# Designs tried in a protein design chat: miniprotein binders against Probable HTH-type transcriptional regulator ArcR (arcR). Part 18

Target 1, 263 residues: Probable HTH-type transcriptional regulator ArcR (arcR), of Halobacterium salinarum (b0r9x6)
Amino acid sequence: MDPEAANNGEPRRITSVLNAVEIIDAIKEHRGITLQELTTELDLTKATIHTYMATLRQVGIVEQDGDGTYQLGDWFVPVSNYARNSTDLYRLGREEIDKLATQTRHTAHLVTESDGRQIVLYESMGEESVTTEYHLRMRETPRKLHTSAAGKSILAFLPEGRRETLISEIEFGTESSTPIGSPDALREQLATVRDQGYAINDEEEIHGIRSIGAPIRGRTEDVAGAVSVTAPKTRLQNAEFAGEVPALVMEAANIIEVRLETA
Below, E stands for the ipSAE of ESMFold2; O stands for the ipSAE of OpenDDE; V2 stands for 0.75 times the mean of E and O plus 0.25 times the DockQ between their complexes.

## First folded at step 13 (miniprotein)

Design ctl (from n6 with L43S W47S R50S R54S; at its last look DockQ between E and O 0.40; V2 from the best seeds 0.00; counts 0 for: pae E 12.2 > 1.5, pTM E .630 < .8)
Fold by OpenDDE base, look of step 13:
Structure ctl (fold): chain B 263 residues (1-263), chain A 90 residues (1-90)
Amino acid sequence: as target 1 above (263 residues)
Amino acid sequence: SDPETLQEIRELFNEATELMQEAHELYQKGDLESVMRLVREMSRLVSRMSRLVSRLIEDSGNPELVRQASDLIREMAQIARELTRLVRDE
């Protein structure tokens, strides 16, 4: 069977590129992977996988540790920096995120949406910021929009049809589920976000962590991204959480919106 | 004093309200560049207000003053949002 045959009306894809991406994802998910583990995870022969790994190593996409574990290579670092720097959102938003982190003394994020998931484009640490394993994971793994204040702020202002599609894809009651127990409860929360202009996450994703997010709307009805502030509950008191931080997050988002429109 | 800080927050809110009114007038005249200047000025007002509210929260043992300040910040944020919408819809 010609592996390039368009199956079921889907556009033709290069299987070798897809397999290379699957290898990259497997390495990232397992935080390193052996050739044997790859052979178990991928429906490819050991010899084929070895050839992929040899090719990926040659170009620096993959490296191999002394124990034979494959890791992602430094190739990604300049490439990802280029990809990020090529976005108007990052170029125009970064300074406002640094400002927001300084003003709030907490961690500020610039977030974009890609295929119904949030991607952290930039993180800035305020003086009172605590680096958590959570923050590292947020930068490494695109999460569903409903899981964070930034994501909820985007989701709230997406076109209704797209929003409802994304809500329908949420598996409620799983580890990826918010404490929001139902689609209707999420819709109600998103309605509140639209009314207020910001989203809150009060220990919804991680116990003891609070976040506030506001959408960065584009020129169209589309959302370009979001701004958020995240802090431990012990450091983000109720008054700051309800008043100051929402205002600063919305202000930062608004400045970025204006810059995007004038660019 | 906490009451004086709250009064300064109210003054900033009043200034923001006036700024919003000016922005509407400029928008109606089609002077988008001037509206954009006012958006930046609004951001400065919000930042000043925020710092005063932070100070009030840190220094105040009066929860009612903190509540009043928080309400004014929310209203300020609404003005800032409306001002941003005004620039977006063109």
Scores: ipSAE 0.022, ipTM 0.465, lowest interface PAE 4.1, mean pLDDT 85
Fold by ESMFold2, look of step 13:
Structure ctl (fold): chain B 263 residues (1-263), chain A 90 residues (1-90)
Amino acid sequence: as target 1 above (263 residues)
Amino acid sequence: SDPETLQEIRELFNEATELMQEAHELYQKGDLESVMRLVREMSRLVSRMSRLVSRLIEDSGNPELVRQASDLIREMAQIARELTRLVRDE
């Protein structure tokens, strides 16, 4: 019997499911975690956490390695493939992202938005792609939209009411080394993005990294996602950054828009 | 060569402009099936242009030709977006 299930007249939530999700998140965030570390981080007893871990291991969501560290299990591989493959954006967009990576010779991304966060659906590596460890970790965690060119292009083209709600949820000045210091500064950037049709990130998130992003507009007032190209500054020089790459990114985004509309 | 590639891009841009004009006329007549057909044709046209742009970037020894090609593709992207908006508004 679950006491939360007896909460009639309100949205139902089950605390044990929420706790399991929190444990999964902790394993991912720490890139593996011990029971002792979980006990320190969560307000749950060691015995309770052990019971969750036993259940999660039974279904394959969690595995334990030889030194007692818990990792996420292979259960997630087919589940993530199914979730991604079932989206029209991925199915109709992935080939265009491959073409974009080939054309620009750099890393291209297909990005979607969920709950005010960007999620990478697909990544394609061009011949001159350079990947940093920080950049790889960035793709494993949904991030707020203001932090990247892809995210800013989505944010700029969301309906105004939704855009303002998401801006209001950003805690400016408490985030690591962001040049965007206030809501008004962000709004000015987003207005520029709307005027020109694409967003830039010129070393704003990571020193030495540049990116260009453009929105994939949806069938309604919302945005289906974004396309972006990312490269080190030394590989993406001013002429390409200012003219050629933005054009290719916007073109790829629009091809995907048309495919979404006509499929 | 670069001049031949740029000329082909210009021809595709002109074709995209004609498709947009035709789509507008069909939309005014309420023939949305034909508008949708033109949207699909536009997608194929844009894909052809993207291949030519990639070739021009890789082969360019002339910065002005690269700039001109980029400008045309930016304009083409705007035309394709307008066509998409026309269909989406229905």
Scores: ipSAE 0.000, ipTM 0.272, lowest interface PAE 12.2, mean pLDDT 77
ESMFold2 (binder alone), look of step 13: mean pLDDT 85; pTM 0.825

Design j1 (from n6 with N14E E18R Q21E Q28E R37E E41K; at its last look DockQ between E and O 0.90; V2 from the best seeds 0.80)
Fold by OpenDDE base, look of step 13:
Structure j1 (fold): chain B 263 residues (1-263), chain A 90 residues (1-90)
Amino acid sequence: as target 1 above (263 residues)
Amino acid sequence: SDPETLQEIRELFEEATRLMEEAHELYEKGDLESVMELVRKMLRLVWRMRRLVRRLIEDSGNPELVRQASDLIREMAQIARELTRLVRDE
């Protein structure tokens, strides 16, 4: 028996590492968590959890507030910056996102895909940008690709098998679901994205917010990421939304794509 | 081939230039709806141009050709922006 094969043909994993990740996720989801709440959420003894928390606190992954609430520590800040800076997409795309934000006066994003979810690698704010709770949440939580213009831009250009898998995992008609009422309606929208070269989100994720996204194609992958512009509907007028911003998003995506291929 | 792709790129840029001229004529007539339709056509040309740039990358990867084609995308995007501004300022 290969010593790396766990029971049922799954690869062996270190349970302690998985539990540490679950603790991190629980802290993030609850915006802080107590030892008692962790004991309720995790199938671990209070003593075991306390030992995890002591270990995570020792290395600065977790901190404990004066009230006993556990928070995520500053350890993540330099580590996440390093992880981001190690990506070619971020290194080659960042400047074009700053330019795009300046040109549009709106918020621009550089987005990548991970496990069928969007990760915001970089955000730049134009002069007319409004920091919303939405923008904060976009950086903190990987969202499903169908929820944003950037995500739809990626999803449209993923391999068909992967795209269909991800579409099959969407729970339509839930509060978290886009106004896209069906898998077929989403497929039609994604076909339009492939035809026109950009995606639109017109109040689909958040009321009063519009976004336009364009894919960045990769050499080895069908899509490396996306660029997007996001603005309140009141600031992104119909002509600008239908013309200028799509043009600029496609230009920015092309520049980044060329850099990725020529670097 | 790169020469064939470059020829298609030139043809798309010539089409974009014609659309710009037509849009100015329509604007002078006050037909802003038709100008916006030409903006949508321009966006389609930009996307077609991006696909041709991708083809250049995949074929020879000649950096100079890719750069030249990308410069045309910038010019086409600029045309789309200018036409959009014409409609917005009315």
Scores: ipSAE 0.749, ipTM 0.914, lowest interface PAE 0.5, mean pLDDT 89
Fold by ESMFold2, look of step 13:
Structure j1 (fold): chain B 263 residues (1-263), chain A 90 residues (1-90)
Amino acid sequence: as target 1 above (263 residues)
Amino acid sequence: SDPETLQEIRELFEEATRLMEEAHELYEKGDLESVMELVRKMLRLVWRMRRLVRRLIEDSGNPELVRQASDLIREMAQIARELTRLVRDE
């Protein structure tokens, strides 16, 4: 049987906090959720879930619509803005992303990594960019790094041990997998990224969407994030995709990287 | 060391200048695919220049040298942009 939990190895986890996070995640993923749907999603009693919802509503993290559906509260808006605005990457990179969007006329992104997932810190829309449902949803859901040009730029420059661990977590060769069919195929792409300094996603994630990304290196062996440009294939000519856009993306990444290292 | 890195930077920029001149000659001959091949070579030089900028940061961190090298990356990127636009417009 187990010794008392107060071993020196790891701090005790607080289950109620983990459950609250799962509830918040479920609300986001379902774009609103009923109490009944939550009882189906979570291994918690209806009474327990009701208590969580009452508490989360009391503090403003959750709100309830007139039809009984629970939504995330506005509490998250200022909190997320604070978290983003407090990062050096956002502060020092935002204007360069605006310039990149103007120069390429397409959508530019500033991306960071957290827990093996890509997070969009900033998006700027160029003159020829279009808002798509894909772009909106991708900003809301952290994705594994291999799924985009920005993510591959980050993955390629992570320390080797971390990179190999993340690759091992990818499910290849399934109906839900990306066109990259195997770990070795991904490793070859990442080696190319390291050799040439930018990553390509040419309809690999979504039909009709292409993108170019480049890494923003950190102080040591870490990577701070990535810059990318994304456009529908019909709006981004092959010559621009093969020449101009990679050059501009790498330039923007360099400027941000230098600012991070010298600020 | 900074002097060694600066010499490599000079050599890379000289190579970029030669590529630009060759690309314009090929463009005047109408060989647009060869122009794009030189643009792809320029991209490789941009990446190599980025690595040299990072070496300057890691060695001395001298702000003036880092700024100068970054300005060269901007110039090389503009060359690639201009050459790409010549091909696109044709």
Scores: ipSAE 0.782, ipTM 0.933, lowest interface PAE 0.8, mean pLDDT 86
ESMFold2 (binder alone), look of step 13: mean pLDDT 75; pTM 0.685

Design j2 (from n6 with Q7E M36R R67Y; at its last fold request DockQ between E and O 0.88; V2 from the best seeds 0.83)
Fold by ESMFold2, fold request of step 14:
Structure j2 (fold): chain B 263 residues (1-263), chain A 90 residues (1-90)
Amino acid sequence: as target 1 above (263 residues)
Amino acid sequence: SDPETLEEIRELFNEATELMQEAHELYQKGDLESVRRLVREMLRLVWRMRRLVRRLIEDSGNPELVYQASDLIREMAQIARELTRLVRDE
């Protein structure tokens, strides 16, 4: 989907800014990119891309290493910290995520939703936490909501009209090991989430990884985000997965929700 | 209303403490499958309590009442942890 289609009576967009963002996205997705590779990924000439890169390097947004590969500059680190730290959800939720990680001994996440996709605002690691390279890279890309326990918790509690719109945009048959193969299968899972108050992801996204998520509801029937705990199946056994972890995740989600509503 | 919701909250928490006592008795009899069933029921009670807390928020939004009810959710989560430990060593 092209953001340019959003100009329906709205302010005129600046194409060069959109192109710069597209370049930044390409560098991130390829974990560094050469000028030649960038030419194959974008609908821009080599000369035009070179001009963008010169400008982006001048301001420090992009850097070039010794072998000619372009990387994102450190400019983004303080900018992203500021953006995250400015949200009420992060400020009011971060300590509860730390407590949850400590209590469960696993990785806990604070997740928000933006434009139908999940964004990780905060991650806290417990004593038994393990991280795979593949899993970390997946979290750098805003994913659709159906792919995780946190995302399913958000999706289940969105207003019905919005939920159905997002379901209609899913291409079922993704390259994940998941039993969700159709819109109706997803709707059934989401109904269960609404009935029990938490979502599960039992090796649906990544083999050997399981997670529990619960929604943080917002004002006026909206959803502010979700809390989740994730771990390898070998470190999160059935008793805890079916018992204390859902209880702790729901409790953390509750106190964050309460803080948001009473702040 | 807040008074009606607070009464439901008190009854639900009493149900949770009774469930805890029942689970310990069944554990002493060696009936681990029933204990696992009661752990699942405790999760349902936690979710029901969350819905009652949401009702307090929507009715008055009184922070004192909302935080008092949230403290009960914390206690119920602790009960779920205790009961989970009874079946953990399987």
Scores: ipSAE 0.832, ipTM 0.948, lowest interface PAE 0.6, mean pLDDT 86
Fold by OpenDDE base, fold request of step 14:
Structure j2 (fold): chain B 263 residues (1-263), chain A 90 residues (1-90)
Amino acid sequence: as target 1 above (263 residues)
Amino acid sequence: SDPETLEEIRELFNEATELMQEAHELYQKGDLESVRRLVREMLRLVWRMRRLVRRLIEDSGNPELVYQASDLIREMAQIARELTRLVRDE
């Protein structure tokens, strides 16, 4: 029996690793989970799940609260810090994000793309910054690119084939859908982003919140990430939103881009 | 070529400087709507300059030239800031 016999044409995978990831995702999505809830959500026996949880707890990936609820452990903290710190984008971009937050007095973000989703690598708070639940969630959950100004700025400059693939995967017209009404409306917005060099959200994602994003281009046709500024509409006036902030976001993105190409 | 791109960069930066001067003149006349138009034009110039910086990277990748051109983007962003201040809502 050839050990390379792909099971039904799918590449061989370790089911136990996949199940461990599903457990981690379930804990995160539910903001904590019980053994009983895991047994309901996963196609595994309670005894099997208990063994997974015992294993994950042994290594600190999972912890258990006094009420029996499972949470994610501190194991992720140094691992995620290492993963972030190993990226050139974070190392070369962080200082420019701090500068941008200072200059604009608003919240600045460094964003990367991973499998059509945005990941916030770094956040810097300006003097006028307001901490929102949104900012916390952005750091915890990879979101689809079309949902933010940073993400739209990436999506606009991705290779056309990749962009169209990602657009085709967007569900429009559902309660959970983007306020962008159609694929064609999104394409039009992305064309505007390519023409102007930045993306705007004006209360699109969150009521009362504005954001501006610009791409950091990679080598060839790739996009390494984006820079963005986010602020409450009450703190970011129309003049700054249409002038200073887009200019400074594009400047910051350019500096990071240059550093990536000259490193 | 780098020399051709550098000439375009110089021309574009001169255009940005002229735009700044025009905006101040319009501001002195009380034509704030025209100043707002010029702020939007300044953003287009910033984007055009970023494309020229990218061209320098793709052509020779000379770090010194790329950094010099990037410094002009910084100056252009400061122009945009100044012009924005002129039209800031009270």
Scores: ipSAE 0.799, ipTM 0.940, lowest interface PAE 0.5, mean pLDDT 90
ESMFold2, look of step 13: ipSAE 0.817; ipTM 0.944
ESMFold2 (binder alone), look of step 13: mean pLDDT 83; pTM 0.813
OpenDDE base, look of step 13: ipSAE 0.738; ipTM 0.913
ESMFold2, fold request of step 14: ipSAE 0.823, 0.830; ipTM 0.950, 0.947
ESMFold2 (binder alone), fold request of step 14: mean pLDDT 83, 84, 84; pTM 0.819, 0.827, 0.824
OpenDDE base, fold request of step 14: ipSAE 0.790, 0.791; ipTM 0.937, 0.936

## First folded at step 14 (miniprotein)

Design j3 (from n6 with R67Y; at its last look DockQ between E and O 0.86; V2 from the best seeds 0.80)
Fold by ESMFold2, look of step 14:
Structure j3 (fold): chain B 263 residues (1-263), chain A 90 residues (1-90)
Amino acid sequence: as target 1 above (263 residues)
Amino acid sequence: SDPETLQEIRELFNEATELMQEAHELYQKGDLESVMRLVREMLRLVWRMRRLVRRLIEDSGNPELVYQASDLIREMAQIARELTRLVRDE
């Protein structure tokens, strides 16, 4: 398929831009990549990839480590800060996430949604916080909404048509430790979230990890994002998980929502 | 309307204070399972209060009323936190 061919109602696509984005994505997904690995992943000649890398290095988008691995360059740091800092949700919510992390002593997140995927806008680490692969994925890789308490909080309050579309795109598997097994099981969870005002992830994504999330509605009918707290089960016992943490998460979400609506 | 929503807020907060008093009585009797059941009921009241705050925003958007109602949510959340800690520490 010719990505530069125009189709009805859409502008032309520029292949070299798409290829550069694919290279950037590959570097991120592999946490660094060699030229040889790029040639096996992309349908481009080694000479062509070398030309892209030379250009991307000139701009500072990629850098090369001493072991021959290409990494994303520092160019992204100010760009990502600008993009995040420009959102009302981040500007009005980040302080409340800091307070939540302090109050619960665990990791707190401010999350938004784009194209059916979670994006972490802010993470704050409490005194007893433990960094896991789950937290790294939360910060770096957009995931589908059904996989976390924050994501379920968002999904539950999306307009019904959009919610059902996103559910239809989920492949429900059985190979994780505590998966959601079917669309109906997910719908039941989401109905509970709408009724009680917060979402639970009790080892549903990763064994031994718990989280609580609550929705933040924005100035439109759509949801603006969610607040969540995440911790290992050994650090977040049943009474706190069932009472204190949901209360604090809903309080934080309320204040952020109020700020969005009255700003 | 604001007057109708404010009346619902008052009634809901009265319900929350009654629930808190009942939970303390059950705690004095050592019935910790029932205390946690009432904490879960308090969480439901917090969510209902959040919906009333949203209604205030949609009706008038009066910042004084909205922040006053939000302060009640903070108080109710703190009660749930306190009761949870009583159970955890016992």
Scores: ipSAE 0.785, ipTM 0.933, lowest interface PAE 0.8, mean pLDDT 86
Fold by OpenDDE base, look of step 14:
Structure j3 (fold): chain B 263 residues (1-263), chain A 90 residues (1-90)
Amino acid sequence: as target 1 above (263 residues)
Amino acid sequence: SDPETLQEIRELFNEATELMQEAHELYQKGDLESVMRLVREMLRLVWRMRRLVRRLIEDSGNPELVYQASDLIREMAQIARELTRLVRDE
């Protein structure tokens, strides 16, 4: 009997690694967590959690504040920088994002997809950019693709089978901010994105915030990522939103796509 | 074929140039709504041009042709930007 077959057909995983990730996620979600709170949230003994925290603290993944609250340590900073810098998309795209932010005077993003979620690889701020709590959260938390112009740009050009799988996993009506009320409404929007070559988000995710995104396509019908511009509605006028910004976003996405294919 | 794709690229760029000229004429007449219509048409041309660039990448992968076509996308985007600014400043 292959001992790997005994666990209900699920692939064998190292439970201690999974638990460490859950601890990291809990710290991030709660913006700091106590040992007692961890014991309540995780199905682990207090003694076990204490040993995890001691181990994670030893390697700098976790730190402990003077009040006993656990935070994420600086270990993530160089590791995340390395992970980002190792991507062709970041290396070849960063300069075009800076250019796009300068040209539009607004915030520009380079976005990639990972496991059906969007990850911001790079942010550049134009002269009129406003740092909002929204922009901070976008960098800290992978979001579902349907929630942003960048994400919709990616989702629209993913292979149909993968796109439909991801659409089927969306819980519509649970998020207060999604004007996309149904799978069919989303499919219609994505069809429009494929037709026009860019996506819009006009106050769909956050009131007073609008975005334009365009896909960066890969070699084999895959999407490498997206470029987007985001601004307050009060600073991104309708003419710019409907004209200049979509053009510049598509240009930036094209340049990055060409660089990825010719590098 | 690459020659056929290049011909389509030239045609699209010529169309973009014509749209720019028409938009300037409409602006001089004070028809800002029609200028914005032409800006939206320019966006369609930009997307069509990106699809042609993608075709060039997939067919021959000739970097020089791909860069030349991409430079046209840049020019078209600048046209859209210029025309948008004309409307915004009014």
Scores: ipSAE 0.783, ipTM 0.931, lowest interface PAE 0.5, mean pLDDT 89
ESMFold2 (binder alone), look of step 14: mean pLDDT 75; pTM 0.669

Design j4 (from j2 with T5I D59E S60A; at its last look DockQ between E and O 0.85; V2 from the best seeds 0.77)
Fold by ESMFold2, look of step 14:
Structure j4 (fold): chain B 263 residues (1-263), chain A 90 residues (1-90)
Amino acid sequence: as target 1 above (263 residues)
Amino acid sequence: SDPEILEEIRELFNEATELMQEAHELYQKGDLESVRRLVREMLRLVWRMRRLVRRLIEEAGNPELVYQASDLIREMAQIARELTRLVRDE
């Protein structure tokens, strides 16, 4: 069956747009890509890919280095800034994230959900914040909700039907070797999040990294996003991790939620 | 209604201040494990207060009362910070 053919009341998809998106994704994933590499990655002829690249270059979405490697163009920078800055969550939450980073001295995030994945809308770094190029790269790729504190906060407060759908789409690891090895284990963690008001990630996402997250409910949605604080385990000791940081994260999430509801 | 929710908010905040006083007494006696338990209780009070704020938003729609209740959450978070300092590095 042709995946582009949708005759069950759904609008027809435009194949060339889907192909262009796949090319853009390949460039980002490979951190630059040659025409030859694209023919290996995509189910398209070299001539067809060449035509796409010519078009994408004409509009500024793709650029070509002096060595023939294709890169994403700078056109995306102002477009992504506009998209982010147009959201109520970013506009009303940014200041509180800065305050949270200052108060905790660690990295604070404002997170939203899109298509079952978390998107970092804003990041603020506190005095003791530590980051690497690896962490920056992870923020470029949307992550699934279930293994992060911010993501679990969102998942826990989504409408039940949507939450169960997203859980059903998760590929779980072995139950005997991970903190979350099954759908039921995840459901129990999410119930705890709903009961206590915050979520914990204690080295579940990245070894040596811990975080606390809390949900932001929205005016027209059950969950608008989440607030989180993240730090290396060596910098965020157990007393703060079990005490003041959850309290500060919940407080920040509360004021953002209030602003969304009263704006 | 607003008067009933506000009453619950005041009682909850009073519980938070009593908890702070109790934590200091236990700290003076060297009972740090009990202080840690009270820190966990403070987190529960913060969440309960946040749920009351949500009820104000949904039931009353009075922005001034919502902001007043949110200010109490800020104060409770500061109490949690003070209690955390009593057991820090342990």
Scores: ipSAE 0.803, ipTM 0.934, lowest interface PAE 0.6, mean pLDDT 85
Fold by OpenDDE base, look of step 14:
Structure j4 (fold): chain B 263 residues (1-263), chain A 90 residues (1-90)
Amino acid sequence: as target 1 above (263 residues)
Amino acid sequence: SDPEILEEIRELFNEATELMQEAHELYQKGDLESVRRLVREMLRLVWRMRRLVRRLIEEAGNPELVYQASDLIREMAQIARELTRLVRDE
């Protein structure tokens, strides 16, 4: 019996790698985790989990605090920096994000898509920027594309088949802050984004926070990423929100797009 | 042709320059609502120009034309910013 046939057509994966990722995710989600909590969350024996934790600690992926709580180790820092720095989008886009933050005086982001999620590659803070707990969390967790102006900018210009697949996976009404109440409402917003060349989020994700995003198209019809500006509504006035910021976001996205194509 | 696309981008930039002049006149008259409308029109021009730059990238591969077109988009964004400042201080 070919051992490949036994797994119901699912591609063979290394269970130990999957388990290690689940442990990493659990630590991140709980903001630290005990061995007992891991044993409750994972379908693994305490002895097996202990061996995983010992292994992950040996390589610096996990650390253990004096109270026995497991945290993520410094191993991720240089690895994530390498992963980011290896992207053309980050290398070619970073300076334009700094410029955009300076010009707008607000927080600017460079965002990419990975498996239907948005990842912040770079953040730059203008003089009027406010670091919120939200901005910290946005760097730590891949978010659904429909939740931000940057994400909507990407989603709007993804291939139609991929866009519709991602829309079909959205559980509408579960997220307390999304005014997007239906798939059709989202499609209409995305159509508007394609027509105007930028997306807006006006208190859709967080009360009192607004953002504007524009897509960065890749060499193909695909989207490489997005540029966005985010600010408190009290600091980003309606005139700037409707004019200056959309123009500057589209400019920054264009410059990055040109650099990606000419590099 | 690549030169034709660049010429179309220049035409859009010229249109934006005219809109900027009109916006200054409207501002002097105190018609801020019309100025805000012109800002939205400027954003449409910026987006049209970006689409044309994308076409230049896809069809021509002439980096110099792409940079020239991109410079016009930069100038357009500054015009839109200037117009926005007119309506912000009120």
Scores: ipSAE 0.675, ipTM 0.893, lowest interface PAE 0.7, mean pLDDT 89
ESMFold2 (binder alone), look of step 14: mean pLDDT 75; pTM 0.665

